# VHH binders against Putative glutathione-dependent formaldehyde-activating enzyme, part 9

Target 1, 157 residues: Putative glutathione-dependent formaldehyde-activating enzyme, of Halomonas elongata (e1vbt6)
Amino acid sequence: MLLEGSCHCGAVRFRVVSPHPYPFNRCYCSICRKTAGGGGYAINLSGDADTLVVHGAEHTSIYQAEIDGLTSPGERHFCSRCASALWVFDPRWPELVHPFASAIDSDLPRPPERVHLMLENKPDWVEIESREQDRCFAGYPDESIAEWHARLGLEEG

## First folded at step 20 (VHH)

Design x05 (from t03 with E61A D62K)
Fold by OpenDDE, last read:
Structure x05 (fold): chain B 157 residues (1-157), chain A 121 residues (1-121)
Amino acid sequence: as target 1 above (157 residues)
Amino acid sequence: QLQLVETGGGLVKPGGSLRLSCVVSGFTFSDYAMAWVRQAPGKELEWVSSITSSGSRTYYAKSVKGRFTISTDNAKNTLYLQMSSLKPEDTAVYYCARSPRYDRYVPFDYWGQGTQVTVSS
């Protein structure tokens, strides 16, 4: 489906085609939590990087986190005016872009099950709001966002 | 089976140039983004450069940007890394790697045996 997103102040708008639009992936890592969450996690979507169109790119900034003493190649794009987290692009996966669900204005479908990942980095105060069919991981999940969709037959054309 | 074969490594002086090649087989070359990664003794694997399947977009680590150039020749199923202004810190084994299309957590699913690049005076 076509995802349309924007920052809170409206300085940045974007669209991207996503065959994997379900907002099921809740990341509790300190980077996602602190820069794109607030409630304890951020939700990462997946889209086709070749289809990404950005309006107001001059109002975007990039944060690259330090991980284990090294600068991550991952680019966390956010609005320089209102600080809204927008998407993650990692040049190691140059065909993909990962919008944050929080930036998406398009109606997103409700996932039948969710994934809670990077729980080893979750602070104690953050309560895992998990349902019976949800999957929890101390670190990274055993399937990609695409594989999750494929497994459940939820890929969008 | 899938094969990635790197060549072109060697010993070079600081400031010198070197061109690496990677010939791939066993898959449709143009369907995948490709990458170069390197590992120096006692250091972690480091991403160097990536190129999209179409070849229209290229990306470089900050440490090599402006000095290295990644490119492809689809007709030859070959990935290249042109290295210039080489530094001792570029010394490493260089690997040609394939990027999976939809794998968020594993950046590379296949790579070769690597080719040694040594930059020393």
Scores: ipSAE 0.889, ipTM 0.945, lowest interface PAE 0.4, mean pLDDT 96
Fold by OpenDDE, fold request of step 23:
Structure x05 (fold): chain B 157 residues (1-157), chain A 121 residues (1-121)
Amino acid sequence: as target 1 above (157 residues)
Amino acid sequence: QLQLVETGGGLVKPGGSLRLSCVVSGFTFSDYAMAWVRQAPGKELEWVSSITSSGSRTYYAKSVKGRFTISTDNAKNTLYLQMSSLKPEDTAVYYCARSPRYDRYVPFDYWGQGTQVTVSS
């Protein structure tokens, strides 16, 4: 599936091919929550990094979070004008890119089940809207975004 | 049996150069992105560099960018790290590591025994 996204102000547009486009992965970590998920979580997708095309790259900036006293290699790309979170690229997984669902303008499918991860980092005020079929994890899930799609037979392309 | 074997470490003076090699076996080398990581005494594991499975894209930590070069030879199932302008802070055990195909939130699923790099005047 071709994902098309943009920042709020329109300075940055991007597209990426995603075989795993379902917006099921809700991350409650402090980084996602504070920078890309004002409601308590951010939803990160998965795409093929080599297919990422960016227009207006000069208006993008990168944030690398401090985690456990160290600077994370993960690059959180955002619009320098409107602060819209766009995608995460981590060179440790150089073939993947993780657009935030909030940046996607094209239609995304509704996931049959969702994953709530990093719940141990979730503040108390954030209510988990978990359904019976949803999976909850204190830390990281036991399957990747790709494996989630494969398990449910929802891989695209 | 999957195996990663690093070589090429040693003692060098600041400003010197070293070339590390990592020979892999037990999997299709060209199907995986590969990385170098390092661990200095008393410090946490640090990502150094990555290269895609095709070798078309390379990435470097800020601390080594412009000084280190990662490359592969698929015919030899070998990963390389050319290090130049070495600094004392580059002193560490260097490991070659395999990047998993999917993000399970663990960046590397296999790595070798490592090779010691010591930069000292």
Scores: ipSAE 0.901, ipTM 0.951, lowest interface PAE 0.4, mean pLDDT 96
Fold by ESMFold2, fold request of step 23:
Structure x05 (fold): chain B 157 residues (1-157), chain A 121 residues (1-121)
Amino acid sequence: as target 1 above (157 residues)
Amino acid sequence: QLQLVETGGGLVKPGGSLRLSCVVSGFTFSDYAMAWVRQAPGKELEWVSSITSSGSRTYYAKSVKGRFTISTDNAKNTLYLQMSSLKPEDTAVYYCARSPRYDRYVPFDYWGQGTQVTVSS
């Protein structure tokens, strides 16, 4: 699926191809929450980095978190005008890019189940809106984004 | 059985050069992105460089950019790191690592044993 996204002010627009368009994973880690997750979590999609096309790239900025005294190589791209979180690129996965679901304008499909991850970092005021089919993890889940889609037969090739 | 074996480490004076090699077996080398990761004495693991499976894109940590070059030779199933203008702060164990083809939350699903690089007078 071709994903189309933008910032709120319109200065940045982007497109990326993803076989994994279901926005199922809610990450409650402090970095995701503080940079992109005003409701307590963020959702990262996965896309093919070779297909990413960006318009207005001069209006993007990059944040790299400090972890254990070192700057993470993970690049959180956001609009420098309106602060919209747009995507993550991490050169440790150089063939992937992870748009935030919040930046996507395309109609994303509804996931039949959700994953809630990094719950050890969840503040008490954030409620997990878990359903019977949802899975919860204190840390990282046991499936990648690709594996979740493959298991459910939801890949869009 | 999957193996990644690093060689080429050693003692070198500041300003010198080394080439690290990582010979791979047990998987189709050209299907995976690869990386070099290092651990200096008393420090955490630090990503150094990555190369895409096709070899078309390379990435470097700021501390090594312009001094190190990552490359592959698919015919030999070998990943290289050419290091030049070495500094004492480059002293570390260097690991060859494989990047998974999909978005696992922990980077690098397979690692070599590491090779020691020591830069000192």
Scores: ipSAE 0.696, ipTM 0.883, lowest interface PAE 1.3, mean pLDDT 91
Fold by ESMFold2, last read:
Formats: sequence, C-alpha cells, structure tokens
Structure x05 (fold): chain B 157 residues (1-157), chain A 121 residues (1-121)
Amino acid sequence: as target 1 above (157 residues)
Amino acid sequence: QLQLVETGGGLVKPGGSLRLSCVVSGFTFSDYAMAWVRQAPGKELEWVSSITSSGSRTYYAKSVKGRFTISTDNAKNTLYLQMSSLKPEDTAVYYCARSPRYDRYVPFDYWGQGTQVTVSS
C-alpha cells in the first residue's frame, strides 16, 4: 500500500510503500510518548526505505535520543515548523523506515487485534484500553511488524 | 552453521590505519544488511556502521564518519571496515553483525566473536 503523509502545516509531505499498513502496535515508551504520542503511546508503521519520497525535506529536523552518554542511531524525523512527528529511520535497519501512523493521511486499515508494548515505561495516568484480543508486553513483543501481518494474513490488506 | 568471523584487529598508533574483515557463511550474504558494532572496555555496545544488502547505501556513527569506510565483496562473502585516522577512543572489540530482514525490535540477530582493536601511544 502507498502511504501518504504530511505534517500539520503542510511544509513536509511524504509517501512510502508498505506491505504492512495496519496500525496495531501501541508503544508506550517514554521516547515514543514524548515525541509523537501525547495520549500516551505512538504507533510506528513499517515501510520500504527505498520507496520513501519527501517533499519539503529542508523543513525536517532529526531528534536522536541520548541514553547513558551515547546518542542512539535512531533518527526521529519531524517538521521543524510545526513539530509534527513524521517517521523514524534507524541505520541498524537500513532498508526500513517507520512512519508514525499519526502522520499518515491515507486511509489505514483497521487492525483486528492490537499489541501494547513497553508497558514497563507507561505512566500511571495512561490507561491501556485493552480489548479481549489484544496482547500486552512489559517490553518488546514476540512478533515483528511483518510477522504480525503474516500471522493474520493481512499483508497488503 | 551460521558463522561470522572477524579478523584484522591489532595494536596501532594514533593516526594509523587498520582494515577489518568479516567472512560470512551459512546464509545468503547478499540478502542481508550488515553492520559493525564495537564495545570499549566496560562500556555498552555502540553501533559503528551499516551497509544495505545491495551495498547501495552506507551509514556511519558521527564518531567515525569521514574516517571509516564500510564495504562488501559479495563474491567472497566478506564485509570490510577500513579504519583510518585512528584515535585512542576507537579502542574496542569490533563485531561484525547481521541486521535482521524483518523489523525485529532488537537489532542484529547474529554476530561473531569480535576482533580487538587497540589504539595506543
């Protein structure tokens, strides 16, 4: 699926192809929450880095978290004008890019189940709002984004 | 057996050069992105450099950009790291690592035993 996204002010627009467009994975870690998830979590999609096309790239900025004196290689791209979180690129997975679902303008499909991850970092005021079919993890889940889609037969759907 | 074997480490003076090699077996080398990761004594693992499976894109940590060059030779199933202008802070065990094909949350599903690089005096 072709994902089309943008920042709120319109200075940055982008598109990327993803075989895995279901926005199922809610990450409650402090970095995701503070940079892209004011309601308590963010959702990262997965896309093919070779297909990413960006208009207005001069209006993007990059944030890299610092942990224990080391700068994380993960690049959180956002609009320098309106602060919209756009995508993550991490050179440890150089063939992937992870748009935030919040930046996507395309109609995303509805996931039949969700995953709640990094709950060890969730502040008390954030409620998980878990449904019966959802799975919850203190840390990382046992499936990748690709594996979740494959297990449910949802690739390209 | 999957195997990644690093060689080329050693003792070198500041400003010197070394070339690390990583010979790979047990998987289709050209299907995977590869990386170099290092660990200084008593420190956390630090990502150094990555290369895409096609070799078309390369990436470097800020601390090594302009001094190190990652490359591959698919015919020899070998990953390289050319290091120049070495500094004492580059002293570490250097690991060859395989990036997973899927977006698993933990990077690098395989790596070798490492090769020691010491930059001193």
Scores: ipSAE 0.682, ipTM 0.874, lowest interface PAE 1.4, mean pLDDT 90
Fold by OpenDDE, last read:
Structure x05 (fold): chain B 157 residues (1-157), chain A 121 residues (1-121)
Amino acid sequence: as target 1 above (157 residues)
Amino acid sequence: QLQLVETGGGLVKPGGSLRLSCVVSGFTFSDYAMAWVRQAPGKELEWVSSITSSGSRTYYAKSVKGRFTISTDNAKNTLYLQMSSLKPEDTAVYYCARSPRYDRYVPFDYWGQGTQVTVSS
């Protein structure tokens, strides 16, 4: 699936091919929550990094979070004009890019199941709106985004 | 059966150069992105560099960018790290590591025994 996204102000536009486009992955970690998820979580997708095309790159900035006293190699790309979170790229997985669902303008499918991860970092005010089929994890889940798609037979391409 | 074997480490003076090699076996080399990581005494594991499976894209930690070069020879199933302008702070055990195809929230699934690099005057 071709994903098309943009920042709110329109200074940055991007597209990326995603074989794993379902917005099922809700991360409640402090980084995702504070930088890309005003409701208590961010939803990250997965795409092929080599297909990423960006327009207005001069208006993008990168944030790298400090985790356990160390700077993470993970790059959180955002618009320097309107602060919209756009995607995460981590060079340790150089063939992947993780657009935030919030930045995507093209239609995304509704996931039959959702994953709530990093719940140990969830503030008390954030309620987990979990369905019966949803999976909840205190930390990281036991499936990658790709494996979730594969398990459910929802891979695109 | 899957194996990564690093070589090329040694003692070098500041400003010197070394070339590390990593020979892989037990999997299709060209199907995986590869990386170098290092661990200095008393420090945490540090990502150094990555290269995509095709070799078309390379990435470097800020601490080594402009000084190190990662490359591959698919025909030889070998990963390389050319290190130049070495500094004492580059002293560490260097590991060749395989990147998982997908993000299971663990950056590397296999690596070798490591090779010692010591930069000292």
Scores: ipSAE 0.901, ipTM 0.951, lowest interface PAE 0.4, mean pLDDT 96
Fold by OpenDDE, look of step 22:
Structure x05 (fold): chain B 157 residues (1-157), chain A 121 residues (1-121)
Amino acid sequence: as target 1 above (157 residues)
Amino acid sequence: QLQLVETGGGLVKPGGSLRLSCVVSGFTFSDYAMAWVRQAPGKELEWVSSITSSGSRTYYAKSVKGRFTISTDNAKNTLYLQMSSLKPEDTAVYYCARSPRYDRYVPFDYWGQGTQVTVSS
């Protein structure tokens, strides 16, 4: 489906085609939590990088986190005016882009189940609002966003 | 059997040029994004460059941008890395790597044996 997103102040708008639009993937890592998920986690979607269209790119900035003493190639794009987290692009997966659900204006489907990942990095005050069918991981999940959609038959053409 | 075989490494002086090649077999080359990564002595693995499956988009680490060029020849199932203006800090083992189609939180799923690049006066 076509995802449309924007920053809070409206300086940046974007669209991207996503065959995997379900906002199921909740990352509790310190990077996601602090930069894109004030409630304890950020939700990462997946889209086709070659379909990404950005308006107001001059108002975007990039943050690259240091992980284990090294600068990550991952680019966390955000609005330089209002600080809204927008998407992650990592050149190691150059055909993918990962919009944050929080930036998406399009109606997103409700996931039948959710994944809670990087729980070993979750602060104690953050409660996992987990349903019975949800899956929890101390680190990374055992399936990609794409594989989650495929497993549940929820891929959007 | 999937294979990635790097060649073209060697000793070169600072400011020199070198072209690496990676011949792949066992999979459809044009279906996958490809990458070069390197590891210098005592340092962690460093991503160098990536190219999309179609070859339409290329990406480079800041440390090599403007000096290195990644490219492919689908007819030859070969990935290239043209290196110019080489610096001593470019000294490393260079690996050809296949990028997975989806993000399973593993950047690369197959690697070559690597080829040594040494930049020294």
Scores: ipSAE 0.896, ipTM 0.949, lowest interface PAE 0.4, mean pLDDT 96

Design x05 (from t03 with E61A D62K)
Fold by ESMFold2, last read:
Structure x05 (fold): chain B 157 residues (1-157), chain A 121 residues (1-121)
Amino acid sequence: as target 1 above (157 residues)
Amino acid sequence: QLQLVETGGGLVKPGGSLRLSCVVSGFTFSDYAMAWVRQAPGKELEWVSSITSSGSRTYYAKSVKGRFTISTDNAKNTLYLQMSSLKPEDTAVYYCARSPRYDRYVPFDYWGQGTQVTVSS
């Protein structure tokens, strides 16, 4: 499906193809929380980097986190005018791009279950709004995204 | 069996050049993005460079941009890193690594054994 997104002020607009935008990864790591997570987490979607089209790219800026003196290659793209978080690109996965759900204007489907990751970085005041079907991980999940889709039957229809 | 084998490391003086090779087998090489990752003595792993499966896009860490060139030869199932203007700070074990197609939770799913690059006078 085609995802359409924008920053709040309208200076940046983008489109990206996401065959299956879920799982909706609720990431509680300190970087996502501080840069894009008004509720204590950010929701990261998945998209095909080759299909990303950006209008107003001159109004985007990039943040790369520094962890223990090393700069992460992950690029957090945001609007330089209104600070809206837009997408993450990481050259360690050069064929993927990860828009934030918060930036998407087109309709998003409800996923059959949600994934909560990096819970070891969650502040005590943040409550995990998990449902019985949700999966929770202290760090990264213990199954691949392909295994997640296969387990839930999502490659059908 | 899936295998990634690095070669081409060695001792070189500052300002010198080396070409690293990584020959792969056991998977369809042209279907995966590939990367070079290094680990200096006593340091954490550092991503160095990546190339898309088609070879159309390349990416470099700031510390090596302009000095290193990543490339592939799909006919030989080989990933290369051409290193020039080498500095003592480039001393490390260099690994070739395969980027997963769909698994964004871990940046690399297969690694070579590494090849030592030492830059000293």
Scores: ipSAE 0.591, ipTM 0.847, lowest interface PAE 1.5, mean pLDDT 85
Fold by ESMFold2, look of step 20:
Structure x05 (fold): chain B 157 residues (1-157), chain A 121 residues (1-121)
Amino acid sequence: as target 1 above (157 residues)
Amino acid sequence: QLQLVETGGGLVKPGGSLRLSCVVSGFTFSDYAMAWVRQAPGKELEWVSSITSSGSRTYYAKSVKGRFTISTDNAKNTLYLQMSSLKPEDTAVYYCARSPRYDRYVPFDYWGQGTQVTVSS
């Protein structure tokens, strides 16, 4: 699926092809929450890095978190004018890019179940809307974005 | 049986060079992105460099950019790291690692046993 996204002020627009378009995972880690998650979490999608096309790239900036005294290779791209979080690129997965669902303008499909991850970092005030089929993890799940889609027969949706 | 076997480490003086090799078997080499990761004595694992499965894009940690070059030879199922202008800070065990195609949470699913690089006067 072709995903089309933008920042709020319009200075940055992008598109990317994703075989995994379901916005199912809610990451409550402090980095996601503080950089992209005003409601307490962020949703990262997965896309093919070779297909990413960006207009207005001069208005993007990159943030790299420091973890245990080392700068993470992960690049969090955001609009320098309006601060909209746009996508993550991490060279440890050089063929992938992870747009934030919050930046996507395309009508995303409805996930039949969700994953709530990094709950060890969730602030007490954040309420988890958990359904019976949802899965909750204190840390990272053992199922990737691709594996979630494959298990449910949702790839290329 | 997946195998990643690193060779080419050794003792070199500052300013010297080494070429690390990683011979791969048990999977289709051209289907996966590959990386070098190192661990200096008493330190955490540090990503060094990555190359896409096609070889079209390469990436380097800031600490090695301009001094190290990652490459592949698909005919030999081999990943390389050409290291030049070596510094004592480059002393580490260097691991060959495979990047999974779609694993947003865990960057590397298979590792070699590592090869020691020591840069000392």
Scores: ipSAE 0.718, ipTM 0.887, lowest interface PAE 1.1, mean pLDDT 90
Fold by ESMFold2, fold request of step 23:
Structure x05 (fold): chain B 157 residues (1-157), chain A 121 residues (1-121)
Amino acid sequence: as target 1 above (157 residues)
Amino acid sequence: QLQLVETGGGLVKPGGSLRLSCVVSGFTFSDYAMAWVRQAPGKELEWVSSITSSGSRTYYAKSVKGRFTISTDNAKNTLYLQMSSLKPEDTAVYYCARSPRYDRYVPFDYWGQGTQVTVSS
């Protein structure tokens, strides 16, 4: 599926192809919460990095978290004008890019179940809106984004 | 079955050069992105460099950019790291690693045994 996204002010627009467009995973880690998840979590999609097209790239900036004294290679791209979180690129997965669902303008499909991850980092005020089919993890889940889609027969090429 | 074998490490003086090689077997080399990761004595693993499966894009940690070059030779199923202007801080065991084809939360699914690089006066 072709995903189209933008920042709020319109200075940055992008497109990326994703075979895994379901916005199912809610990451409650402090980095996701503070950088993209004002409600307590962020949702990362995946896409083919070779297909990423960016307009207004001069208006993007990159944040890299410091972890254990080292700068993480993970690049959190955001609009320098309006602060909208846009996508994550991490060169340890150089063929992938992870747009935030919050930046996507395309009609995303509704996931039949959700995954709640990094719950050990969730602050008390954030409520988990878990459904019967949802799965919860203190840390990382046991499925990748691709494996989740494959298990449910939801892959789109 | 699946193997990643690093060679080319050794002792080198500051300012010197080394080329590391990683010979791959047990999977289709040209289908996977590859990386070099290092571990200095008493320190955590540090990502060094990555290359896409096609070789079209390369990436480097800030600490090595401009001094190290990653490359592949698909005909030889070999990943390389050309290291120049070496510093004592580059002393580490260097690992060849394979990036998974899926968006996994852990960045590397297979690792070599490592090759020691020691940079000293």
Scores: ipSAE 0.688, ipTM 0.882, lowest interface PAE 1.3, mean pLDDT 90
Fold by OpenDDE, look of step 20:
Structure x05 (fold): chain B 157 residues (1-157), chain A 121 residues (1-121)
Amino acid sequence: as target 1 above (157 residues)
Amino acid sequence: QLQLVETGGGLVKPGGSLRLSCVVSGFTFSDYAMAWVRQAPGKELEWVSSITSSGSRTYYAKSVKGRFTISTDNAKNTLYLQMSSLKPEDTAVYYCARSPRYDRYVPFDYWGQGTQVTVSS
């Protein structure tokens, strides 16, 4: 599936091919929550990094979080004008890019089930709106975004 | 059986160069992104560099960018790390690591025994 996204102000637009386009992955970690998920979580998608095309790249900035006193290699790309979170790229997974669902303008499919991850980092005020079929994890899930799609037969392309 | 074997480590003076090699077996080398990581005494594991499966894209930690070069020889199933302008702070055990195809939130699923690099005057 071709994903098309943009920042709120329109300075940055991008597209990326995603064989795993379902917005099922809700991360409650402090980084995702504070930088890309004002409601308590951010939703991370997965795409093919080789297919990422960015317009207005000059208006993008990168945030790399400090984790336990070390700078994470993960690059959180955002619009320098409107602060919209756009995507995460981590060079340790150099063939993947992770757009935030919040930046996607094209239609995204509704997940049949969701994953709530990093719940140990969730503040008390954030309630988990979990359905019966949803999976919850204190830390990281036991399957990748790709494996989630494969398990459910929902891979695109 | 999957195996990664690093070689090329040693003692070198500051400003010197060293070339590490990693020979891979037990899987299709060209199907995986590969990486170098290092661990200095008393420090946490540090990502150094990655290269895509095709070899078309390379990435480097800020601490080594401009000094280190990652490359592959698919015909030899070998990953390389050319290190130049070495500094004492580059002293560490260097590991060759395989990147998983998809993000399981663990950056590397296999790595070798490591090779010691010591930079000292």
Scores: ipSAE 0.893, ipTM 0.945, lowest interface PAE 0.4, mean pLDDT 96
Fold by ESMFold2, last read:
Structure x05 (fold): chain B 157 residues (1-157), chain A 121 residues (1-121)
Amino acid sequence: as target 1 above (157 residues)
Amino acid sequence: QLQLVETGGGLVKPGGSLRLSCVVSGFTFSDYAMAWVRQAPGKELEWVSSITSSGSRTYYAKSVKGRFTISTDNAKNTLYLQMSSLKPEDTAVYYCARSPRYDRYVPFDYWGQGTQVTVSS
């Protein structure tokens, strides 16, 4: 599926092809929560980095988290005008890009189940809104984004 | 049997050069992105460099950019790290690592056993 996204002010627009468009994974880690998830979590999609096309790239800025004195190689791209979180690129997965579901304008499909991850880092005031089929993990889940889609027969070209 | 075997480490003076090699077997080398990761004594793992499966894009940590070059030779199933202008802070065990083909939440699904690089007078 072609995913089209933008920042709120319109200065940055992008598109990326993803066979995995279901916004199923809620990450509660402090980095995702503070940079893209004001309600307590963020949802990262995955896409083919070779297909990413960006308009208005001069209006993007990059944040790299500092962990234990070291700068993470993960690049969190956001609009420098309106602060909208847009995508993550991490050179440890150089062939992938992870747009934030919140930045996507395309009509994303509704996931039949969700995954809640990094719950060990969730602050007490955030309540998990889980459904019967959802899976919950203190740390990382046992399936990749691609494996979740494949298991459910939900991959899209 | 999947194997990643690093060679080329050693003792070198500041300002010197080394080339690390990682010979790969047990998977189709050209299908995977690859990386170098290092660990200094008593420190956390630090990503150093990555290369896409096609070799078309390369990436470097700020601490090594301009001094190190990652490359591949698909005919020999070998990943390289050419290191130049070496500094004492480059002293570490250097690991060859495979980036997962799937979008896993944790990087690098296979690692070599590492090769020691020591930069001192």
Scores: ipSAE 0.695, ipTM 0.881, lowest interface PAE 1.3, mean pLDDT 91
Fold by ESMFold2, fold request of step 23:
Structure x05 (fold): chain B 157 residues (1-157), chain A 121 residues (1-121)
Amino acid sequence: as target 1 above (157 residues)
Amino acid sequence: QLQLVETGGGLVKPGGSLRLSCVVSGFTFSDYAMAWVRQAPGKELEWVSSITSSGSRTYYAKSVKGRFTISTDNAKNTLYLQMSSLKPEDTAVYYCARSPRYDRYVPFDYWGQGTQVTVSS
């Protein structure tokens, strides 16, 4: 599926192809919460990095978190004008890019189940709105984004 | 059996050059992105460089950009790291690593045994 996204002010627009467009995962880690997750979590999508097209790239900035005294290679791209979180690129997975669902303007499909991850970092005020089919993990889940789609027969392409 | 074997390490003077090789077997080399990761004595693992499965895109840590070049030879199932303008702070064990094809949260699903690079006067 072709995903189209933008920042709020319109200075940055982008397109990316994703075989895994279901916005099923809610990450509650402190980096996601503070950089992209005003409700306590962020939803990361997965896309083919070779298909990413960006307009207004001169208006993007990159944040790299410091973890255990080292700067993470993960690049959190955001609009330098309006601060909208847009996507993550990490060169340790150089063929992937992870747009935030919050930046996507395309109609995303409804996931039949969701995953709640990194709950050990969830602040007390955030309430999980889990459903019967949802899965919850204190840390990382046992499936990748691709594996979740494959298990449910939801890969597109 | 899947195997990644690094060679080409050794002792080099500051300003010198060295070429690391990683010979791969047990999987289709051209289907996977590859990386070099290093660990200096007493330090955490540091990602150094990555290359896409097609070889079309390469990425470098800021500490090595402009001095190191990653490349592949698909006919020989070999990953390379050409290191130039070496500095004492480049001293480390260098690992060849395979990038997972899926978005697991832990990077690199297979590692070589590493090759020692020592940059010293």
Scores: ipSAE 0.688, ipTM 0.881, lowest interface PAE 1.3, mean pLDDT 90

